VHH binders against Uncharacterized protein F13C5.5. Designs and how they scored, part 15

Target 1, 168 residues: Uncharacterized protein F13C5.5, of Caenorhabditis elegans (o76565)
Amino acid sequence: EICPMDKHAICNTGHLSCTCSVSQEDEAPVPEISCNALIARDLETGNFPVVSVEFDLNNSAEALEEFPEDAFRDKISSSLRVDEEDVIVLRTSCVGTDDTLTIQFVILKKDTNSSALPFAIEDLIDAESIATRMKAMGHLSQIANLDVDTIEYTEELVDLEFEPSNLE
Key: E = the ipSAE of ESMFold2; O = the ipSAE of ESMFold2 at other seeds; V2 = 0.75 times the mean of E and O plus 0.25 times the DockQ between their complexes.

## First folded at step 9 (VHH; framework vhh_5c3l_4)

Design d_27Y (from r_10D with K57Y; at its last look DockQ between E and O 0.90; V2 from the best seeds 0.69)
Fold by ESMFold2 at other seeds, look of step 9:
Structure d_27Y (fold): chain B 168 residues (1-168), chain A 120 residues (1-120)
Amino acid sequence: as target 1 above (168 residues)
Amino acid sequence: QVQLQESGGGLVQPGGSLRLSCAASGFTFSDYWMSWVRQAPGKGLEVVSDISSRGGYTDYADSVKGRFTISRDNAKNTLYLQMNSLKPEDTAVYYCAKYGYDSLRDFDSRGPGTQVTVSS
């Protein structure tokens, strides 16, 4: 299979770590808090506005072992003239496809309280504006040495099939 | 109120050097990417150089790469542009500009500018 993701992935963002990919096949996930805990999702739907980037993996010579999150955050932050610690990756996923990697992220506004979890929509830069700006840029056809297929605004988060246990 | 004030411009012969400064106030300087932007006579605005909020990332227009150096001193709220090996093509008004964080890669403020003239 082409997808570089393990069934369980930890995203490191700013001073936080959280689980951003877990499948039901991973019976013993790393004990870390879900990235769901960072955001104030809609109580009924689980929806939250994000930017969704899809990578086409068909041109990869071989599968990657791990998503290059640091390079991704660096490219996003430098392209948009924001700080990389404000780029929060919430999802990494190949679920439902062998040849597409989906990354979902948000960006914090400046001057948010560092203790104000979970983040509400108003704490974040407007995701539709981010997606629109990124699509207008000519240099984002490749990010972190991966070919970008689409960049879009969505409110539908890729599902975490299993929410990992918290450390007690 | 955001205030940006450039200084250090003037008349210079080709091959000379100038150092531009920009004093910033009215915002948390260390939180924002900053830029030098110039406007040559009869031309539009051109981004000359960008610098990240902490100074670790810089970018330059191809026409100035290797000759100009952007820097910042966050303790003094000051942005700098060291301009070496100046050419007549560098003649322009140079502006200090602040990126608006929420507006992504758009400037939300700039100073009145300082004239740099490179001739004869």
Scores: ipSAE 0.619, ipTM 0.842, lowest interface PAE 1.2, mean pLDDT 83
Fold by ESMFold2, look of step 9:
Structure d_27Y (fold): chain B 168 residues (1-168), chain A 120 residues (1-120)
Amino acid sequence: as target 1 above (168 residues)
Amino acid sequence: QVQLQESGGGLVQPGGSLRLSCAASGFTFSDYWMSWVRQAPGKGLEVVSDISSRGGYTDYADSVKGRFTISRDNAKNTLYLQMNSLKPEDTAVYYCAKYGYDSLRDFDSRGPGTQVTVSS
């Protein structure tokens, strides 16, 4: 299946109707700025502190082929009074169903060099603070015309089902 | 040391206009969202208008929509508020304020303010 997500977001593929990553024969090696390459994950667990937003798609769209990432980043940045370029989406995933979409993201601190990869936790605005502020806002029940079910802080990144080799 | 200095306040009649300016220094002005905030006599602070760091997004309190226009000139490190169709309830001290960015929608600095008085 071809995933129409933009190239700085990677999600699960394989019969998902909500979202997927782009993994075609003409995309080898894996893009250098993939969501996995952006952050210094814990070496033992793969964990990293993020904000996790779960969308309920039952009333929003039956067949969401492409996550509206630009509209998402615009809404997050305008709500928190940060720049859109500093909102980094790390995971876009249909978590086992056609009616649920999970987005995991972080926000760069203002002083962070956006080209100094991978980002450590210290380069990012505290994810728990972001989640707490977003939950306190009454106007985030819908983002990018999608119904928000949950917003939470977590350190458990959604698993990627595809990690292509670039040894060729 | 962030410095914000408002100017352009004064006495006007109802229906009149004023243009406020805020000169900014001590920080990279183009990196931050900016705001005009006002405090009427005996009242708390009210956010009047916000503008994004590059000027592409603006927001206004309901009480001033259609009458006030926020703008910025990043080459001159200056924030503006054009205030038209002024009403007596717009009487307040107007402050230029800077969002802190990492503190997520909290102000970290404001100027000393400029008085706007609308009276007939």
Scores: ipSAE 0.629, ipTM 0.843, lowest interface PAE 1.2, mean pLDDT 78
ESMFold2 (binder alone), look of step 9: mean pLDDT 89; pTM 0.908

Design d_7W (from r_10D with S103W; at its last look DockQ between E and O 0.90; V2 from the best seeds 0.68)
Fold by ESMFold2, look of step 9:
Structure d_7W (fold): chain B 168 residues (1-168), chain A 120 residues (1-120)
Amino acid sequence: as target 1 above (168 residues)
Amino acid sequence: QVQLQESGGGLVQPGGSLRLSCAASGFTFSDYWMSWVRQAPGKGLEVVSDISSRGGKTDYADSVKGRFTISRDNAKNTLYLQMNSLKPEDTAVYYCAKYGYDWLRDFDSRGPGTQVTVSS
C-alpha cells in the first residue's frame, strides 16, 4: 500500500530503505522506515545537520523519473574513502521547478550500528567538514552523471512534501 | 594501536617485477580503504594506488596504470602491490597507508616503508 505517513519521501538507499509499499494489493509487506525516523531531529525545529547537494537538471536527458541514488552513494563513498553503505540519503527533493534537484545526506561513523535508530549527531561524521572537503575536491562537479550546482552544509532539512506514489 | 609493516622491496633491473606486501594489525583491516604511497628521492609523496575496504574498487596514478596491481586479502590482513615492467622512475620508498574514516580522504597511519630501486 501507500506509505502510512504523509510527507515522507521514498528513499532508495539500498542499505537503509525508506520505501513504502507501492502495490495496490499488499502481497508481501517489506519492513521499511520513514526517512524522518532515521535521525534524532531537534524537537523544536525539526532541524538536523546535513550535507546538501543541489543539481542543475537543465542539461540532463529526459525528465528525471527517479534519482540515481546508488550511483550517487557510490561516487560519494569512493571520493571520501568511506563505505557506500554508510552514506545515508535523507532527502531527495525538487525544491523549485523541474530544473533543480536537492539531495541531503549524512555519513555514519565507522562502527555505528546501522540498525540502532534513530541516529544522533554523534553517530555521524561532521557534516560541515564533509561539505567543506567536497567543495575542495576538483572532481565533484558532476555526480551520477548530473551537474552539481552547489554543495553546502545546512541544518535545515527539506520538508517532506514529496508524495510517495504507489501508482507509478 | 595501528601497525603497518611493508616488505618485498629491493633492487631490480628495468623491466623486472616486484611484489610488495603490507601486514596490518591493531584495527579492523576490512573496514578501511588502503593505499600504496611512494616518495622518490627529493620528491613529495605520490599516491600510487588505492583500494576499497572490500577490494571492489581500485584507483591508480597515471604513471603506473596498466603496470601495477593493488590487491588485498582481508582474511590475512594483508595489502599487496604487484609491480610489473618496472622503470627507473619507479625508484622510491613505498609506504602502506590507511585512510582515516573520519579524516575525509586523508591518511591517519602509514608504515615505515620499503625501498624499491630500479637500476642496472
Scores: ipSAE 0.564, ipTM 0.812, lowest interface PAE 1.5, mean pLDDT 77
Fold by ESMFold2 at other seeds, look of step 9:
Structure d_7W (fold): chain B 168 residues (1-168), chain A 120 residues (1-120)
Amino acid sequence: as target 1 above (168 residues)
Amino acid sequence: QVQLQESGGGLVQPGGSLRLSCAASGFTFSDYWMSWVRQAPGKGLEVVSDISSRGGKTDYADSVKGRFTISRDNAKNTLYLQMNSLKPEDTAVYYCAKYGYDWLRDFDSRGPGTQVTVSS
């Protein structure tokens, strides 16, 4: 399997640290709460606007055991001229495929209080604008040494299989 | 109100050196990527160099690489450009520019500029 996760993936750091992927059906307990806890998702649909990046893993130089999140965050932030600490990863997923990795993220506005959870849409830089700007750039065919297949705006988050509890 | 004020321009011989400064106020300087941008006579705007909010990442146009050094002092709210080995084609008005955070690699503010002239 090319998918870089072993049991689950933890994204971000500090009080923003959260489970962004779950790869085993009966894994309990997960080390961190779900990344769903960071965002004020639509109550009926679970939707939230994000940027979705899909990587084609078929031509990867080496199999990955872990998503290179720091390199990803560094490339996104430097390309858009924002701070890497404001790039928040919500999903890392290979679900439904062996050769495609999907990363979903948002970017905090500069004045957003990172402790004021959950973030509403208004706390974040407009995801459609981010995706549009990234697609217009000519230097994002690779991010973190992985081949980029697509960059899209979406409101449909990849499911966290067997959803870790957001409440305790 | 965002204020950017460049200084340090002037007339210099080819091969000479010059250091530009930009005093910033009206915003939290340490939160933003900053840039030096220039406009040569009869030409469009060229991004000369960028620097990250903390100063740890820099980019340079190919035309100035190895000759110019961007830096910042966040305690003094000041951006700098050290220009060495100046050439006549470096003659331009040099502007200090601020990236708009929500503008995603676009400038939201620019100073009035300082003239640099490289001539014998």
Scores: ipSAE 0.661, ipTM 0.853, lowest interface PAE 1.1, mean pLDDT 86
ESMFold2 (binder alone), look of step 9: mean pLDDT 87; pTM 0.884

Design d_7Y (from r_10D with S103Y; at its last look DockQ between E and O 0.90; V2 from the best seeds 0.68)
Fold by ESMFold2 at other seeds, look of step 9:
Structure d_7Y (fold): chain B 168 residues (1-168), chain A 120 residues (1-120)
Amino acid sequence: as target 1 above (168 residues)
Amino acid sequence: QVQLQESGGGLVQPGGSLRLSCAASGFTFSDYWMSWVRQAPGKGLEVVSDISSRGGKTDYADSVKGRFTISRDNAKNTLYLQMNSLKPEDTAVYYCAKYGYDYLRDFDSRGPGTQVTVSS
């Protein structure tokens, strides 16, 4: 099991770990972490175009306490022939069921200034093109030793349960 | 504009070796994955080997694993392919190719190619 508990979502920013955490009812205090400062998402809806990967955890052989983000970024970057540091994971969520994990990410264009936050849509490689290419690849039925269920373009980011500024 | 120029091809006996070079200019060479691609007579293009922008990751076609070694020198903007234990089926035009970043595992540029012929 990688993330057996409901209602966990967190993203890695800088050196923050991407992990499944317990809800506030099970932990006090809960980390005050949010990746909302990295992207210029729609203020009315919270939307931002991303690639969404859902993993089927039913038959996973991996016994990890947290999502293997380094291996994920390594596989994505090597598969698409981009640099690992340009793959930005925005959401890691296991909220819903015990048997699914959802990862949402974007990829910086090569000429993007990484310090010009927040990133706008034009700073990123087109997410629908990324999803389309990944769906055409036969070797992405498994990423980081996890079984891929779906790869989709979406504009609906998974909401974080704790969204205070994580730059404080 | 992107310029890629291969060299080092030629005629060689089976079991012999060749080293191909590709001089790159017109782009930041160290930012991109690079590839050697070949086309045998009457056949389509085959990716022979890929190398990551910094050189830390490589991939090889099954037909060349253990015999060919891809490398790069980012200070000299040069891509290399060391080909050992050459076989007649390695006969092809070999191209140096650049992956386009937004092309997502597609090439945006390739050179004019260099002929490699393996025969007695």
Scores: ipSAE 0.602, ipTM 0.829, lowest interface PAE 1.3, mean pLDDT 78
Fold by ESMFold2, look of step 9:
Structure d_7Y (fold): chain B 168 residues (1-168), chain A 120 residues (1-120)
Amino acid sequence: as target 1 above (168 residues)
Amino acid sequence: QVQLQESGGGLVQPGGSLRLSCAASGFTFSDYWMSWVRQAPGKGLEVVSDISSRGGKTDYADSVKGRFTISRDNAKNTLYLQMNSLKPEDTAVYYCAKYGYDYLRDFDSRGPGTQVTVSS
């Protein structure tokens, strides 16, 4: 699947939407962790600083059914000379009217204790610095064989379509 | 605190081989991408090769691809560069360099270097 937590994504090909969530019908029992549980979002806004990559899918004959997350993490980690395991994809969104795929991710600092969830902003490499460096690179016009349209810093996470109430 | 010490340089004939070593200390060696960079006389620095923290990914400058091999031994905290089919244009000081994680594909440390001279 698309989400870093296996079997948590629900993709509706009719609406081109991909989210990281928990599917109650496909799990018995339901897993305890969702993508929202990985990060310590702002309590008032739900905001969290991320790098947002927008892909242009207009050259595809068909809708994208599955995001190639491993290839994405491999390209990001290789480009920035960090470890693939430290690249955390938080959002994969196919929602839109423009054949656009949006990926939002963060990168853990090397000194982060990976067992200390949820991750705070201080546990992560500065997202604005990452976005700035990536935009300056000349080899990121394509990632995972998808055409990159934009790379931006943002604090506004794409909304999850499902967020089970027993997971935060 | 980070210490990098290169060795294995010297004078070699064209077509010859040489193996460089870099002893690393003062940091967790297995957590970082490492690099060999070189500086030819009167020239700027050139990245020769990179290797990922666990050794599974490598990159090479076009000028050395197929002739040089980067490797690492994380149990010995040592980085290596095997240099085959050496050419006069490979003459340079070779440096062992460490990527800084928060430097986002930039070096935070390098050693004093070892001279490689390829001449008849």
Scores: ipSAE 0.624, ipTM 0.845, lowest interface PAE 1.1, mean pLDDT 78
ESMFold2 (binder alone), look of step 9: mean pLDDT 88; pTM 0.897

Design r_10E (from j_4R with Y106E; at its last look DockQ between E and O 0.89; V2 from the best seeds 0.73)
Fold by ESMFold2 at other seeds, look of step 9:
Structure r_10E (fold): chain B 168 residues (1-168), chain A 120 residues (1-120)
Amino acid sequence: as target 1 above (168 residues)
Amino acid sequence: QVQLQESGGGLVQPGGSLRLSCAASGFTFSDYWMSWVRQAPGKGLEVVSDISSRGGKTDYADSVKGRFTISRDNAKNTLYLQMNSLKPEDTAVYYCAKYGYDSLREFDSRGPGTQVTVSS
């Protein structure tokens, strides 16, 4: 399959795990809370500054069963000389796009004390600076064996098709 | 105030070994990627090796792969460079350097350096 979208996707397994895509309304309960819970989104618009990476799946050398998130986070963190655990993926999506996979992420600042959820913009490394730096790096035309089409700063998160819920 | 102090340089014959140390203070050492960089006489800076904050990831310049080993001891706030099979081309001032976290792969601090001289 060109796009590895299942009923939902879980990002950041092992630390700050959350649902980063939901493709079906009838899935209840979802395995994890929404990644929206990690960030202090604008209450009116839902906007939040992120780095958005689009992959062109038409020319990928390997058919995807699942997005290789660990390899993605490893490449980002090693390229920028930050810790892998501070790279937080908020969205993985093929919805509304032709043969593309969109990954949206932020990077936590290093501080002496843990930041409490939800993360404010001030808790994160400036996303526009990250995108600018990544575009200047000549070795990010491919990440995790996937061809990178674009790297951009945006404040518009890809919508979750359906809001995940956790009932108890 | 970030302080980095290199030691362990000196004069060594070709084929010999040296171990450089860098004592770090004034910051949480275990939070940052660290680097050894060198400057040969009359030349620019060259990144020799990088190491991740916990030591699990390392990078080396092609010119030193297989001969040099970067390591760190986070309990002692110390960065190391084990240099084996030294060549005259390795003659340089070696600097301990700290990556900034928000600087996105740029150094924010460097020590005064230690001289390594490889000659008969």
Scores: ipSAE 0.730, ipTM 0.884, lowest interface PAE 0.8, mean pLDDT 85
Fold by ESMFold2, look of step 10:
Order: structure tokens, then sequence, then C-alpha cells
Structure r_10E (fold): chain B 168 residues (1-168), chain A 120 residues (1-120)
């Protein structure tokens, strides 16, 4: 039951915690700022280069209530020989369906200061290279016990239905 | 300048043990995954074992699983390979290798190697 998503989802930890999915406006502000705040998106288009992973949920072995982010981050980092804390999830979305889950993420370069927000493209490992490497690996047909349908490089972020705002 | 220096190789009888060490300098050792790779006579390089930057995750080639143990001491900038139950097919030059970060699962440095010979 990952999809349809709850009213919102929070991704990442610490100072990088942010809202990665919003399905409806809450009566109160969402508990975290939008993950849009982590990245320096193109001002006109909202585009930013990411890796996009789509999961087919039709054959999920067990009912899941929310995305297993820690297991996802663990599998990505161990497969690519990077650190878990450098894998930053920006989106967890069921856009358009209750049988497909889309995860969009980036990976920090080793020398990136994680406190220097927002991250520019140059602060991140090249997303096309990540997607290409992942597709070449034969063991990523399943990640976090979910069936992977596609792994792609894209610059089109899944839209958040409602963008959270800071309180003043 | 990245420097990796292996030691601990030698001649050992089948069934014996050796412990390899690799002294690392010129980079922040605790930031990178590390590896032992080997090259048997007339063969290409084989990844023997990998270890994560903090030591919490390890991988082994099937041919050495259960016999070899990779470890690291980040305070001493040293990588280790404990090799037990050695077989003649383990005869090779063993290299300490460093993964790059942005190159995603590619080595960017390795040492000159240490010879391990398993013979009666």
Amino acid sequence: as target 1 above (168 residues)
Amino acid sequence: QVQLQESGGGLVQPGGSLRLSCAASGFTFSDYWMSWVRQAPGKGLEVVSDISSRGGKTDYADSVKGRFTISRDNAKNTLYLQMNSLKPEDTAVYYCAKYGYDSLREFDSRGPGTQVTVSS
C-alpha cells in the first residue's frame, strides 16, 4: 500500500530532511520543507538532472505502507561503492497510478559540503553516469525487495502536487 | 599523491595462512571503499574482496569466501586481508586498490603488489 501515497512523505535525515511527496494540502504546514529546497533547479523549467527509478508494484511480495528508503539507499550506495549519506532522495511519487512508484535521487560528490544548500549540478555526481552504471549492473532488477521497471536519467522532476512553505 | 604499499606476502604450504597489510597515504583513507585484487600467472586481475569506507560492508569472490577475511583500521590507515586454508590456486600477486568516488565502482589507484606463493 505504498500507492496511493499518504498525504506527504519525508525523505532523508538530519539537515537534509525534506518533503519528497505531497498528495494533498494538510490543515497544518507539512513538517519539513520541500526537497526542492535542496537543489538549484532551472528557474524557468524547474528541471534538474536526476536518476529516476520506476518500480512495478503489481507483484509486491508483501503489502508495504511506505517506501523502504533506508534499504533503497543501502542498495544504491553499496552497488556504486559510495556512502549511504551521500545518496539524497528528492521524490517518492505514485504519479498517475497505484501500481507504479517513482523514486528520484542524486548522489553528492565526496568533496561536496552537504551544508552548502542549494546544491548545484556541479556538486553532484553526474546523473547520466549513475543511471548508465546502474543499468549495466545485472543485479538491480530488484531494489529493496521491489521490482524495478526502469532506471533512467532525466531532468524532469515529478511535480509536487502541493509545495510546502516555511512558517514565518 | 595517493600511495598504497602492500606487505605480508611470501611462500606458504597448502592449508597455511598469511595476513596481508596495505599502508595507505596521500588521501583520506576513511572516505573510500577499498579492495584486494589479485593476478595469477598469465591471468587478468580478479577482485578478491571489497570493504566499505567505514568497514560495515564486505564482499568476497566465490573462490575465497569463507577462507579470506578483509578488514581495515581507519585510525592506522591500513587495509588487511587474512588468508586462511590457502590453496595452490591462490598463488598470485595481490594488490591493494582504491575505488574512485565519482567514477562509480572503478579503481583509481593500486599499489605495486605483494607475491603470495602457495606450494608444497
Scores: ipSAE 0.710, ipTM 0.871, lowest interface PAE 0.9, mean pLDDT 87
ESMFold2, look of step 9: ipSAE 0.660; ipTM 0.861
ESMFold2 (binder alone), look of step 9: mean pLDDT 89; pTM 0.902
ESMFold2 (binder alone), look of step 10: mean pLDDT 89; pTM 0.902
ESMFold2 at other seeds, look of step 10: ipSAE 0.671; ipTM 0.860
ESMFold2, fold request of step 11: ipSAE 0.654, 0.597, 0.614; ipTM 0.847, 0.825, 0.842
ESMFold2 (binder alone), fold request of step 11: mean pLDDT 89, 89, 89; pTM 0.904, 0.908, 0.902
ESMFold2 at other seeds, fold request of step 11: ipSAE 0.640, 0.645, 0.669; ipTM 0.845, 0.843, 0.850
ESMFold2, look of step 16: ipSAE 0.694; ipTM 0.872
ESMFold2 (binder alone), look of step 16: mean pLDDT 89; pTM 0.904
ESMFold2 at other seeds, look of step 16: ipSAE 0.652; ipTM 0.856

Design r_25S (from j_4R with G55S; at its last look DockQ between E and O 0.84; V2 from the best seeds 0.71)
Fold by ESMFold2, look of step 9:
Structure r_25S (fold): chain B 168 residues (1-168), chain A 120 residues (1-120)
Amino acid sequence: as target 1 above (168 residues)
Amino acid sequence: QVQLQESGGGLVQPGGSLRLSCAASGFTFSDYWMSWVRQAPGKGLEVVSDISSRSGKTDYADSVKGRFTISRDNAKNTLYLQMNSLKPEDTAVYYCAKYGYDSLRYFDSRGPGTQVTVSS
């Protein structure tokens, strides 16, 4: 089985379907490719700045089989007046809890030449500014029919279950 | 050089209609959310309506819902506002405005405006 979406991280097993993408930049004949290759991490820190949204699933009326990514991207893009195609979900994760879902995303700048992988930090709208703006908006307590617990800037991506590769 | 130029304003009786146009140049029009914003005499700016770049999503101020329709023609780089059932309180200068991309829901450009006057 393969993850059909080119721009999404693997969601760890449990309560959500796995999603991922493959890198165009792999130089060796590796049968499976880590979704971390989407991102040009900071070489000194190993970090990558993202917006992290945590959902509280305890108060959700609907059990999730899969994350409603299209509805999420639609709400983010319409709220910030950007194009939906530029909202890139990098991680969906429920690791370590039954009742929390973490989504990490970035937004591409318009007209960047770096739509080719990997995405560099310079290709992206400043994540801290996005998180700050979203916190100030009064209509983001629920996104895609899910209750938002927190919206934060962070430089630490949620671990992929199959890092560093999907070789097995 | 972003240029936005409104037209189609004028004097109209209550209950009448007008169609505003905004000619856009100096940027890739189809990449940006656009807006009509108005300023009534002695009042601040009010966002009347927004439209997405390509997806057909629209928002309207409650005061104009059901009476005004925003649209765009990306091939002609033109934004429109069809205003029906006009009321005296719709009297304002109407501006075509462009959202910035990394401004996170702030305008980065606005035209000089066109006057709409609704009066007997």
Scores: ipSAE 0.655, ipTM 0.857, lowest interface PAE 1.0, mean pLDDT 77
Fold by ESMFold2 at other seeds, look of step 9:
Structure r_25S (fold): chain B 168 residues (1-168), chain A 120 residues (1-120)
Amino acid sequence: as target 1 above (168 residues)
Amino acid sequence: QVQLQESGGGLVQPGGSLRLSCAASGFTFSDYWMSWVRQAPGKGLEVVSDISSRSGKTDYADSVKGRFTISRDNAKNTLYLQMNSLKPEDTAVYYCAKYGYDSLRYFDSRGPGTQVTVSS
């Protein structure tokens, strides 16, 4: 099952590869680079504008063990008519549950140099515009064969220190 | 500035074939999804087919699926539409259109169009 996650998760590929979830407090072998390193977050709050997609896993008949990131990236890029390589996943989080999965991502502008890390807000397509456009599309009730519950703009990234079983 | 120029339209009998071409300039052609869009007399615009920038992904309107094939040659900055088994209902002005990147599935440019007429 995708949730709860029992290991850290690595998202993206190449020089953009990064840790997008940490599922255990004592996981010493977690790769050094977190997806926080890709973006120029607010130094006081840690905020950064992203698109946040929540999936309802309750009614899935599929026995998936991992989030199907490639299929997610493919659906987002095809729906918005952008390139797959410009869709950057920053978070993959179960929010301490086994029935809800949250994915947070950004999309590079076409003229952004993907090697010029960290990305500032101005290097990315406006996240609120992305979320608004995706909500207006009637065919995104499923992405990567998972049921979409919500698509929202937010500036609050899910915490990488989050333990899946530790609920507020 | 972006320039798109269609060619290859004309008069053809039902069941015939045509191949449309679109020459593109003023932008990096290989970076963008491209489209063929048509407008029949007195009707709105209909997206006929889309093609991804480099991955070969394609979409077709139900009315043309199996009869039309979109393709592109990124080395020649050219978009194509192979139209087989043409029907009178395919009569329209066909436009080459470029998706914007930040526009998120809206066109930012189109050409002047080429007339396709399917008639006995």
Scores: ipSAE 0.680, ipTM 0.860, lowest interface PAE 1.0, mean pLDDT 87
ESMFold2 (binder alone), look of step 9: mean pLDDT 87; pTM 0.891

